# Ledger of designs, part 23: VHH binders against q86w26r167to484

Target 1, 318 residues: q86w26r167to484
Amino acid sequence: SLVVLQGSAGTGKTTLARKMVLDWATGTLYPGRFDYVFYVSCKEVVLLLESKLEQLLFWCCGDNQAPVTEILRQPERLLFILDGFDELQRPFEEKLKKRGLSPKESLLHLLIRRHTLPTCSLLITTRPLALRNLEPLLKQARHVHILGFSEEERARYFSSYFTDEKQADRAFDIVQKNDILYKACQVPGICWVVCSWLQGQMERGKVVLETPRNSTDIFMAYVSTFLPPDDDGGCSELSRHRVLRSLCSLAAEGIQHQRFLFEEAELRKHNLDGPRLAAFLSSNDYQLGLAIKKFYSFRHISFQDFFHAMSYLVKEDQ
Key: E = the ipSAE of ESMFold2; O = the ipSAE of OpenDDE; V2 = 0.75 times the mean of E and O plus 0.25 times the DockQ between their complexes.

## First folded at step 6 (VHH)

Design t2 (framework vhh_podentamig1; at its last look DockQ between E and O 0.01; V2 from the best seeds 0.00; counts 0 for: pae E 22.1 > 2, placed apart)
Fold by ESMFold2, look of step 6:
Structure t2 (fold): chain B 318 residues (1-318), chain A 120 residues (1-120)
Amino acid sequence: as target 1 above (318 residues)
Amino acid sequence: EVQLVESGGGLVQPGRSLTLSCAASGFTFSSYAYGWYRQAPGKQRELVAAISGGYTLYADSVKGRFTISRDNAKNSIYLQMNSLRPEDTALYYCARDSGLWFDELSYDYWGQGTQVTVSS
């Protein structure tokens, strides 16, 4: 069967997908139903060396000698979790100049269209904005919406996020006094941003007198707290604006070309120092054949969306 | 070939105005951000003003006195310098950013400069 889990950025789709793999592995979820469960991060599929089913299986298993014949013996006992369909990347332009799907996109499309392994089960997570691209591929699908944190889950999140009970109580009290902020914390990714912002304010000895009124304000409060100052003195404002514009440019270029992983060279092209911007960018090392390459991404897709939207706000004031 | 050619510098008395021009050639002008830098004798080169699309930034020392602008039809950027002071005496450079707003370390092309001297 085919299930599409959809929800706004940060509603816990990836966390749920990863938990499902763990629960299956421990026998808690779907006992006896699947012989193999494969987790595929759509954001990372672009890194696959070859676009063949066998190579996808090797990559998911971390083993070039995975028993492909045994795995494919009963396709109906396979589950593929395709996490983040909205983060599926197009090929970088230097290699593919003509219009069309990349070989990796073609492989995933064949799976989704049921042309490859038509009896296997699929679970696809995505944001609603990608449904336009996904729905034409689907023949039969159940759609599930992820709503995020309950009120008790929000309380538990705040309690676990802060090291100190007084800190947690203060932060949660601030959030509860703003109905819009409290409802926004239903989204786990936003809840993390809010907790990070409040922790940053508390670490800096600041008092929160005015709380954000919407998601844009929430991200802006985070940005203003963590955007590094320039110690240059006379050019500090220009330097901070340059970094902000550079993040907006990276995000806009990424969205325009469906890119969510960036090489260090791409950051340098945008004059961005990834390690200095850890509050906004994270990095991972990836094994690509014999080489290890470092790739950056926004800490959460919501940041990429936010900076992209902000690039229009700067231009809108023309 | 990429070229940036500054003009409009000269010797002027304090309180007067000058307009600097930077003519660009060899590339698609509208696709880039630009800045004016200046270097006084014995000092580091400093950013004066920057423009990207319709958005501008200014150094604190020139806010309210200098205005940067661009004319895509003429492939040119301008620096209108009003209320000039002796401290504005410098060699003024036009520079192109590689597609971002300006940082001197990230620029890919700059001109030869035009001298502005303000003396009584």
Scores: ipSAE 0.000, ipTM 0.093, lowest interface PAE 22.1, mean pLDDT 74
Fold by OpenDDE, look of step 6:
Formats: structure tokens, C-alpha cells, sequence
Structure t2 (fold): chain B 318 residues (1-318), chain A 120 residues (1-120)
């Protein structure tokens, strides 16, 4: 079977995909149907040492001693979850100018087109705008649209996010009184941004006087709250502006080159301190052969999109 | 004009090796996938090997004996054929895939073919 999960950025596709893996592992989902469920983060595929199916399986298992031969004997009992198909990365090699699929991309494409393991099951997550790239690969697929939070789910999220009940109620009250914020919170990712923003304001003793009028304002409010000053000294505002510009530059470069993971060296190139930017960037350690390497990514693709968009605005001020 | 031109075919004895070449022109070579097909007399055309972005696929009958490769600088595809057998006798075709990677239904251009004959 082939299923495509579609949803806007932040609607919870990744969360759902991960939940599926957990539910399967606990025997709640698809009992007896699959011997193996392979979760593949598409943005991480670029980190594979080899563009081979076997290597992909080793990667997913986290063990180079996984019984790949045995696994491949019954492909009909395999489920591949390809999470974030739109986030497939191009190789870091400067020769990015050449139009074509990378070997790693080709590996996944062959899987999707059923040339590799024709009888396995596939679940693919992607954003609607990226569906154009996926559709040509699909012969017969079921499409499922992931919707964001219901009203009840929004309320529940606020209650779960804030540990203090009074704070949760206050935050939710602010959001409910603003149609723009309330609507925006339908998207789980944005809901998190809003909650984080409000929490940050409350912790700083700031009264929320102005409410965001659109999604850009929401992100700006978040950025304004959490953007750290630069260590170079001088005017704090100037320092913040520099960091903002650098984040925009990083995001823009990433989008331009279809990159979503960044090495420490790349951050340094943009004069960014990864650990200090935890509000915007996440880090993970990856096993690459015998080496462990740290990579950074925006906490959510929506941040990268936002900073990319902002890159056009900040350039004008130079 | 899009062109694919095969070369390297010939008469060889069983157990010998032969390398086929396919020269491409008239399009951006690196943007496509490619495949080698063969057609024996009285048989249907069959996929022998395919290459997409470095990923390779082989028919079971040639696995371990044939190797498909590409040279982007030369706009060429190659098929190294080792341990040739009489059953490998066929007209071999190079094909360009118009899709993202190789699919029999997505091949849009073919060469004229090169004859490979394996006989004692």
C-alpha cells in the first residue's frame, strides 16, 4: 500500500509519523502486519554513507549488523515511513548547480515508484506545495489530509504546554480574544510558537499590548522575544539585528540549495552560535561511520521559511 | 536534436568481456536516468541495467556480470559485460528516461542499437 499524508507546515505530520512507529512497536497499530517499520527522515537521508537500500536499512536500525538479508526476504511485511519528502537535501558538494537527482534521492524515488521492494508498504508525508514533485512518482496512492487542531485540541494544548494552570488560562484567554491568533493556533507548530511567545512575555513580566495581525507578526513577536544579543559588544539592538540577518542568511542559503541540516562550520560562516540560538535552532548528533557529527536545523521548517522570507526585507536595510 | 548512439558491440567468445558505450547529445545529460535494454531474436525487449543518479539496477540474469556506469563529462553511458554467455546475444539499446529515474514507460529516446553476439 502507498499512502501520502499531506498537510501544511506544522500540522503534525512528523508527530503522527513518529506516533505510528511507537504504536506499532507497542502492538497497538498494525498488529502482526509488519515485521519492520522503518522511519526515514528525508532531511537526514543526505547523511547516508552509501546510496544503497541496505545502508538505509542499517541506518534505520541504528545497527550495521541488522539482518538485512532476512529483512528483505519478506518485503510485504515492511513499512517505510518517508517523513518530509519535501525536505530531501541536496549534497553539500558545491556542484549543486547541476540539475538532477542525487544518488540518495534516487534511492528513495526508486522505492516510491515501486522499482525497489514493490510489495512493501509506504507512507509518505509532504507539504501540499511539494506534492508536484511527488505526484509523478505515484501510480496508485491514497491521499490523506492532515488537519490541525480542533478547538478542543487547541485548549488542551495550552493546558498541557503551561505547567501553571493560571498561566495556561491567561494565555488561552489572550488567544481566544484574538481571532487571528486563535485561528493560527489551529496549526500545532504555530500554536507552539504562540505559547512560547506568551510564556516568554509572562516570564519577563511584559504585558502583551499589541497582538499579532498575521503569521509574520507572530513569528516576529517570537523572534523579538528570544533573539539573543551578539557577543561582539556594542549596541544591543545592533547586535540583535546582526543575529537576525545572519539567521535570515542561513535560512535563505538553505532554501536556495535545498538544505535543512547545517554543520557547525556553516553556522560559523554566518557568525552564528548554535547553542545560543536554541530558540530557533535544534541540534542533533549523527553517527557517520565511526564518527559522530553534530548538525543543526531550524526547530521547524516554518522558521526557515520565515527567516528566508525576512531575508528579502533585511537586505534592503543595508 | 536528442541523440543516443551505441557502440562497442561485436562477436565474442563465451567467457569474454565487452564494453558497450552510449553517447548522448542534444540535451542536459546529467538530468536524466539511463538504461540498457536488449532484444534477442524472437524475444521481447528486456531491461538489462539502469542507472539513476549513481544508483544502479540490474536484471537478475546479468547481476554480478554486468556493470552500468556513466560519465557526465563525456555525456556517455557504459555497460561493462563480463563472463558473456550465448544467451546474452542480442541487440543492445541505450535509452534515456524522461522521468526522475528509470521506468520502462518513461523512456523517451532510444539509440539504434548495437549487436552483441556471443558464440564459440
Amino acid sequence: as target 1 above (318 residues)
Amino acid sequence: EVQLVESGGGLVQPGRSLTLSCAASGFTFSSYAYGWYRQAPGKQRELVAAISGGYTLYADSVKGRFTISRDNAKNSIYLQMNSLRPEDTALYYCARDSGLWFDELSYDYWGQGTQVTVSS
Scores: ipSAE 0.000, ipTM 0.248, lowest interface PAE 12.8, mean pLDDT 86
ESMFold2 (binder alone), look of step 6: mean pLDDT 81; pTM 0.817

Design t3 (framework vhh_vobarilizumab_d1; at its last look DockQ between E and O 0.01; V2 from the best seeds 0.00; counts 0 for: pae E 19.4 > 2, grease 25.6 > 24.2, placed apart)
Fold by ESMFold2, look of step 6:
Structure t3 (fold): chain B 318 residues (1-318), chain A 121 residues (1-121)
Amino acid sequence: as target 1 above (318 residues)
Amino acid sequence: EVQLVESGGGLVQPGGSLRLSCAASGFTFSSYAMAWYRQAPGKGRELVAGISSGGYTLYADSVKGRFTISRDNAKNTLYLQMNSLRPEDTAVYYCARDSGLWFDELSYDYWGQGTLVTVSS
């Protein structure tokens, strides 16, 4: 059947999806139920060479000689995990040609609508806001909500994140005294941001007397901790402001054009040095034709959303 | 009907320069990524350089710093400026319209007839 796994950014949807593939491969999940499980990153699907089902299978298997005919003989024994429906990208050439679905989005739409492989099983992960685009394609879907960390899981996360128990206890005490911050740590991605911020404060010898009061404050605290100085002559507010505006501009361009992977040239156009901004941008190498090419993304989709929202604030102030 | 017509090939001495042109017709040129490929005698075609509809360029490692791809959307023409030519650059050069990802020959859908570039003493 079809299951939609939904939750806000950072609730662990991708981690769960990848763990399901691993657990199936080791025989601990759905033993004997599926002959094949295919993980499809919707963010990365734009990198397929062709928008055909067999190419998708080759890509998922990492083998251009995968036995496609055999795989497709029993579609009821197939599971497709479509991770991050809200992160589908249009190829940059097609963004300029027509308003509409890309050929690769059309393949996924045919799978979701059950026009292609109608007996296969589908698991789709998404943020709730993208349900407006997804729900018209669904017929009989089971919806599952990911709620995040229990109180006990939050405590364990803090204990495991820090180098010793005293640091972990100090950090957890700070968070527990702010009920808004503590509730926000129910979301594992936010919990990571908070732990990273607190560790950064402790490493810099700072004492935390005031804590963030909302999600914007949480991200601002992280940003203020990890923005590097410009190499031009030291750390100045103008240089830090320039980097912040550049991150906002990159995020806004990405959201406006539904793009979540960025080339190094795009970072250069925004005056961003990807390796120096590892706290905000991650990179992966991809095989694309004759070369391996490096692409960047925000470490978390919440950062892209945050910087996009922030772009309106910095624009108004100018 | 999509047509791509290359010109500008010829015989040149090592260290010399050539400028290749590709006249495009039958489609909205400004909306497509374009590429130059080459095929040396007895070898397969390889990507030389590509340029997106937005003007972003990429180059094969063997030609970086020596070749420059450009486009003139008003004239529907793709160019390849080839400097510091080497005997290893001898090949038939093809203009191609890329309809997908930029640097894989599997992503093209139309080719020109080619123009021969020979680099020898």
Scores: ipSAE 0.000, ipTM 0.105, lowest interface PAE 19.4, mean pLDDT 74
Fold by OpenDDE, look of step 6:
Structure t3 (fold): chain B 318 residues (1-318), chain A 121 residues (1-121)
Amino acid sequence: as target 1 above (318 residues)
Amino acid sequence: EVQLVESGGGLVQPGGSLRLSCAASGFTFSSYAMAWYRQAPGKGRELVAGISSGGYTLYADSVKGRFTISRDNAKNTLYLQMNSLRPEDTAVYYCARDSGLWFDELSYDYWGQGTLVTVSS
């Protein structure tokens, strides 16, 4: 079977995908149906050492000694979860500017087209705008739309996010009084941003004076709250502005080149200190052969989109 | 023990209506997606309609606009309202519990015995 989960950024596609793996592992989901469930983060596919199915399986298993031959004997009992198809990355190497699909992308395409393992089950997550790129690969697919939080779920999220009940209530009150914020919080990822912003403000003893009027304002409020202070005694504003510009540059470069993972060296090139930017960037260590390499990504693709958009504004001020 | 028992099948004239029921027991009915399948003579089993635990519905193209799947969680019962029946709708109809998320025919773990629906003049 082939299923496409589509939803806007932050609607919880990744969370659902991971939950599926967990629920399967615990016997709650698809009991007895699948011997293996392979979770594939599409943005990470570029990190594969080889563009082979076997390598992909090793990667998913976290074990280079996985019994691949045995696994492939019963493809009908395999489920592949391709999470974030729209986040497939182009190779880091400049030389591969070839207009064609990378070998690693091709591997996934063959899987989706059912040339590889035609009897396996596939779940693919993607954003609606990126579906146009996936559709040509799909012959018979079931489409499922992922919706964000219900009203009840929004309330529950606030209660779960804030450990202090009074804070939770206060934060939720602010959000309920603002239609834009309330609507925005339908998207779990944005809800997190809003909660984080409000928490940050509360911790700093700041009163929320201005309420966001749009999604851009929400992100601006968040960014303003969590941009790092200047440590070297210099002008804090200049430092903050510098970091903002650098983040915008990084985001823009990433979008331009379809890159969502960044090496530490790349951050350095942009004069960014990854560990100090935890509010904006996440990091993961990846085993690449015998080496472990750290890669950074924006905490959510919506941040990358935001900073990319902001890159146009920052350039105008120069 | 999980049990699914279909009822409501029978002989009906073309253009007629029939309502199938599936009584579920032995599990938390409200937590599972359910589906109706049918198997016509000489054909494979095919999905007719599915309904998620939350009430999301899916229909085969051949029955869209004519069939309605519904559920009563309080009664642990699944329904299939069939209107404007056609001879090609003749089949054994099966109730199935979905152990998956999206009505994959491979994810159904329990089936009823089926109820025969015959549409003929």
Scores: ipSAE 0.041, ipTM 0.440, lowest interface PAE 3.2, mean pLDDT 88
ESMFold2 (binder alone), look of step 6: mean pLDDT 83; pTM 0.833

Design t4 (framework vhh_8cml_1; at its last look DockQ between E and O 0.02; V2 from the best seeds 0.00; counts 0 for: pae E 15.9 > 2, placed apart)
Fold by OpenDDE, look of step 6:
Structure t4 (fold): chain B 318 residues (1-318), chain A 123 residues (1-123)
Amino acid sequence: as target 1 above (318 residues)
Amino acid sequence: EVQLVESGGGLVQPGGSLRLSCAASGFTFSSYAMGWFRQAPGQEREFVALISSSGGYTLYSDSAKGRFTISRDNAKNTVYLQMNSLKPEDTGVYFCAADSGLYYDELSEYDYWGQGTQVTVSS
């Protein structure tokens, strides 16, 4: 079977995909149907050492000694979850300006086209805008739309996010009184941004005087709250502006080159300190052969989109 | 020295059958996936079939599906291609290839190649 999960950025596609893996592992989902469920983060596929199905399976298993031969004896009992098809990356190597699909991308394409393992099951997540790139690869697929939070789920999220009940109530009150914020919180990722912003303001003893009027304002409020101060005693505003510009540059470069993972060296190139930018960037360690390498990504693709958009504004002010 | 030696090619009439063999030496045969490729005159080399190291997984080109069967005997270090219902379009040089890992029909992924055996399907 082939299923495509569609949803806007932040609607919870990744969360659902991971939950499916967990539920399967615990025996609550598809009991007895699949011997193996392989979760494939599409943005991470570029990190594979080899563009081979076997390597992909090793990667998914976290074990280079996984019994791949045995696994492949019954393809019909395999489920591949391809999470974030729209986040497939181009190779990090500058030299491969090849206008075509990378071998690693081709690997996934062959799976999707049912050329490889035609009897296995596939679940693919993607954003609606990127669906046009996926559709040519699909023959017969079921499409499922992922919706964001219901009103009840929004309320529940605030209650779960804030450990202090009073803070939760205060934050939720602010959001309910603002149609833009309330609507935005339908998207779980944005709901997190809003909650984080409000929490940050509360912790800093700041009163929310101005409410965001659009999604851009929401991100700006968040960014303004969490941009790091200047440690060198210099003009804090200049330092903050510099960091903002650098984040915009990083995001823009990434979008331009279809890159969503960044090496430490890349951050340094942009004069960014990864650990200090935890509000904006997440890091993960990846096993690449015998080496462990740290990569950074924006905490959510929406941040990268936002900073990319902001890159145009920052340039105009210069 | 690594060697892949194809045999079994020849002239056959349309609708006929051939069985190709490829004898491998100089490497751990059981650790490699094996593939068959073919090249018609004036055309690029194209994928025909592959088999995993243990034989548990096979893949065929669309043209080969239903007509060709790839198999292997690891004890004999040999891979086979049974070709049935041959067509004139199947004419070409057939190559055996070895791959250290299971992948697909891309030529660049194979580590070792044979010299090829000629298959001619003609009335």
Scores: ipSAE 0.000, ipTM 0.246, lowest interface PAE 14.4, mean pLDDT 87
Fold by ESMFold2, look of step 6:
Structure t4 (fold): chain B 318 residues (1-318), chain A 123 residues (1-123)
Amino acid sequence: as target 1 above (318 residues)
Amino acid sequence: EVQLVESGGGLVQPGGSLRLSCAASGFTFSSYAMGWFRQAPGQEREFVALISSSGGYTLYSDSAKGRFTISRDNAKNTVYLQMNSLKPEDTGVYFCAADSGLYYDELSEYDYWGQGTQVTVSS
């Protein structure tokens, strides 16, 4: 079967997809039904312009010794989770054009069209806007919409985020008294930003007297809390304003080119020091072909969207 | 500064053996797949062999299969090419290269190259 999970950015599609892999691995989900479950991040696999199915399996496993022949022996016992189809379309097509390959012949398109491994199960997550590009590839798909955190799920999230119950209670009380914050926390990515901001304020001994009044204020509160301090009176790369503009330019360039992973060289092109900006950028090692390469991404997709939107304000100021 | 330094080349008679070494510095060697290429005078550089970052996967050109063995020692940041049953056609400059890309046979996908070591097989 084929299932399409739809939802806006940060609504928990990726969290659900990753939880499904974990629950399968521990025997909780679909016991005995699948021999293998493969998680494919479309954001990350965009680095793979054309691949044999074997290379995709090595990529998913992070292991050059994966038993490909055994895995493919019974395709009906395989589940592929293709996470973030909306992050695929433009850079994948551009890479195919650079290599002279038709997009219809890409491995991911062959999987989705059921031309490769037609008996396997597929789960595809996407933003609704990308459905125009996805639906021509689908045959018989069930569609599921993900709305984000319920009120009970928000409460549980706060309880689990803060190790101290008293701290969790205080943070949740602050959020519940601000309708805009509380509604924004329906989106898990924003909920994380809010919790991180409140934790940072409490750890720094700050009293939260004024709460954010819109999404921009929420992100700015986080940015103000975690940006490195400015240098006194000088012009430097460590200036908070210059760092903020550099994050905006990285995000804008990434969105413009449908790029969500960046090498350290690309960060340095924007005068960014990835390790120093861990509150905004995370790094992971990826199996790229037969090598391992370090890439950076915005810690949450909401940050890339936020800095991209802010980049228009920076451009107008300049 | 990244460096790849090949050694072990020389003059050998047909049917003989040579072991090439490539010492790497200035980058995280264990994260890279390593390849050997060769170039005869007036010809394009051609793929000879590739070994994955862990050493668990190897690939050989048709001319190298069964005669050459690629290996690596990540503790010593060194990749090797054991060449047996050498033929005059194997004559050329042998280069090692570090690959962080997807396409093993495209020269543009290799981040770093050595200067080469001469292998000459004379009758």
Scores: ipSAE 0.000, ipTM 0.214, lowest interface PAE 15.9, mean pLDDT 74
ESMFold2 (binder alone), look of step 6: mean pLDDT 84; pTM 0.845

Design t5 (framework vhh_7ubx_2; at its last look DockQ between E and O 0.01; V2 from the best seeds 0.00; counts 0 for: pae E 18.4 > 2, grease 28.5 > 24.2, placed apart)
Fold by OpenDDE, look of step 6:
Structure t5 (fold): chain B 318 residues (1-318), chain A 121 residues (1-121)
Amino acid sequence: as target 1 above (318 residues)
Amino acid sequence: QVQLVESGGGLVQPGGSLRLSCAASGFTFSSYAMTWVRQAPGKGPEWIATISSGGWTLRDDSTKGRFTISRDNAKNTLYLQMTSLKPEDTALYYCARDSGLWFDELSYDYRGPGTQVTVSS
């Protein structure tokens, strides 16, 4: 089976993929059908030491002693979940201009083209705009769309996000009274942004006077709320602007070079302090051979897209 | 005993709309994902859409957004709103208790007897 799961940024593709793994592991999903389910975060594939199927399997298993030979004897009982195909990264090498596929990308392409393990099952998640890049690799695939929250689900999300019921009700009331916000909250990722924004405002004792009129305004409101103050404890416009510009630059470079993971050195190059930017960046430690290396990423791809878009506005001011 | 009963099918002209219902009983409806599937004569079963217990939805690209799945947990009822119906939509429509039919066609434990939808001029 080959299934492409497509949905806009923040619709829950990753969440569904992870849930599938969990449900399988607990025996509630596809009992007896798959001996192994391999979850592959496509943005992380660049971190593989070798561009070999065996290494991919070791990496997925988190064990270099995984019985790869045995696993490969029954490919029909294998499920690969390639999550975020559109987030495949090019090598960190400076000369990123080479139009060719990296060996790691090639590995996944061979899998998708069914040259490697033609009888295995594949689930690939991607965004609709990136589907055009995936389609040439697909022969016969089922295309599935993931949709966002229903009205009931939106309400439930607010209740689950806010630990205080009064806060939840207040936040939801604000959103319900604004058609733009309410519609935006159909997308789970955006719903999180909105909830976080509202929570931030509440914690700061600020009354939400102006409501966002579009998605850009929503992100701007969030960014405005969570940009760190200047080092002197004061909110200097200059400091906030600098950080914003730097985030835009980081995002733009990432998009330009198809990079979604950033080393600490890269953040430094942009004069960004990763730990202070937890509202915008997440960090993870990755085992690379004998070394552990920390990488940063935007909390959601939608942030990277937003800051990338903003980079065009910030450049005009220089 | 788990029971699923579909209703709302019938004869409709091309371009018309139908709303199918599935009444569920014998289990905690709100705890399960539900799915609509259809089967045309001489064809295999075709997955249409799935809705999770929380209202999260998946749908097949083939319907191009013409069909909308929803649920009312208070009424233990699953719905399929169909619009812009075409002759090729003629099939027996089934309600199934399942979260996995969108990936694997064999991944349901219960299914109703189905309701016939016929689109003809």
Scores: ipSAE 0.581, ipTM 0.816, lowest interface PAE 0.9, mean pLDDT 89
Fold by ESMFold2, look of step 6:
Structure t5 (fold): chain B 318 residues (1-318), chain A 121 residues (1-121)
Amino acid sequence: as target 1 above (318 residues)
Amino acid sequence: QVQLVESGGGLVQPGGSLRLSCAASGFTFSSYAMTWVRQAPGKGPEWIATISSGGWTLRDDSTKGRFTISRDNAKNTLYLQMTSLKPEDTALYYCARDSGLWFDELSYDYRGPGTQVTVSS
């Protein structure tokens, strides 16, 4: 079977995909149905130097000695979760480019078209805009839309996010008094941004008197809370504007080139100190041949989209 | 100037075999995935098989393993070995170069004029 799970950025597609793997591993989900469940991050798959089934299985298992012949004995008992089809990247390093990989040659493309392991089960998560690239590969697929948090789930999220129940109640009350903000928290990614912002305000001793009125204000409140000041005696407002402009530039360049992973050198070209900007950028170390390379990404794709959209506003302030 | 020239077609009896060739020039053949497509009279094109630059093959199940795609990068030549031919295999067979782009284009960018395969008694 093939299922396409679609929803806008931040609706929890990746969280759901990872929870499904965990629930399967603990025996709660699909007991007895699958012998193996493989999670594949489409954002990270470009880092595979060989787009071969054996290497993908080793990657997913974390074991170069995975029992490939045993795994492939009954393909109908396999589930592949292809997470983030909209984040699948073109090769960007010369050694990756020189291997001649293409969408028709990639293992994910072959799996989706049902040419490799045609009896296996597939779950593909994507944003709706990427469906034009995905639909030509599909023969027969079920489409599921994810809409986000119910009102009860939002309340539970706030209770879980804050360690102090009184803090959680105050934060939730602030959000509930703003109908637009409360409805925006239906999107789990936005809900996380809002909780992070409120926690940051509380840790800084700030009293929240005005709340954001739209998604742009929500992200701006987060940015204003977590942008570091210049600690070398310069004007912190000028430093914040420079960092903001640089984040916008990085995001815009990334979107233009369909890139979601960035090398540290690219951050330096944009005058960004990745370790200092952990509120906006995360890093991971990846094995690439004999080397370990550090790559950065925006903490969530919604940040990259936000800074890309914001780049049009920053450019007009020349 | 990308050029693809097919050969090896002809008239064969049912159950016979043919080996089609596609001579490639004007590009670095070893860096591209290559594809065989057929088109019967009055029908649209039908994809048969693709072989990657690294030798991975992808085939349509409709031929049920009767057709085998291969390549010789030293000779810049793509092959299609056809066995157990049936009258419904009668078609114009042509090779195509994959576009080489991820996610932006799934179509072929260059095609040969084709070689006719006719299966009849």
Scores: ipSAE 0.000, ipTM 0.114, lowest interface PAE 18.4, mean pLDDT 73
ESMFold2 (binder alone), look of step 6: mean pLDDT 81; pTM 0.811

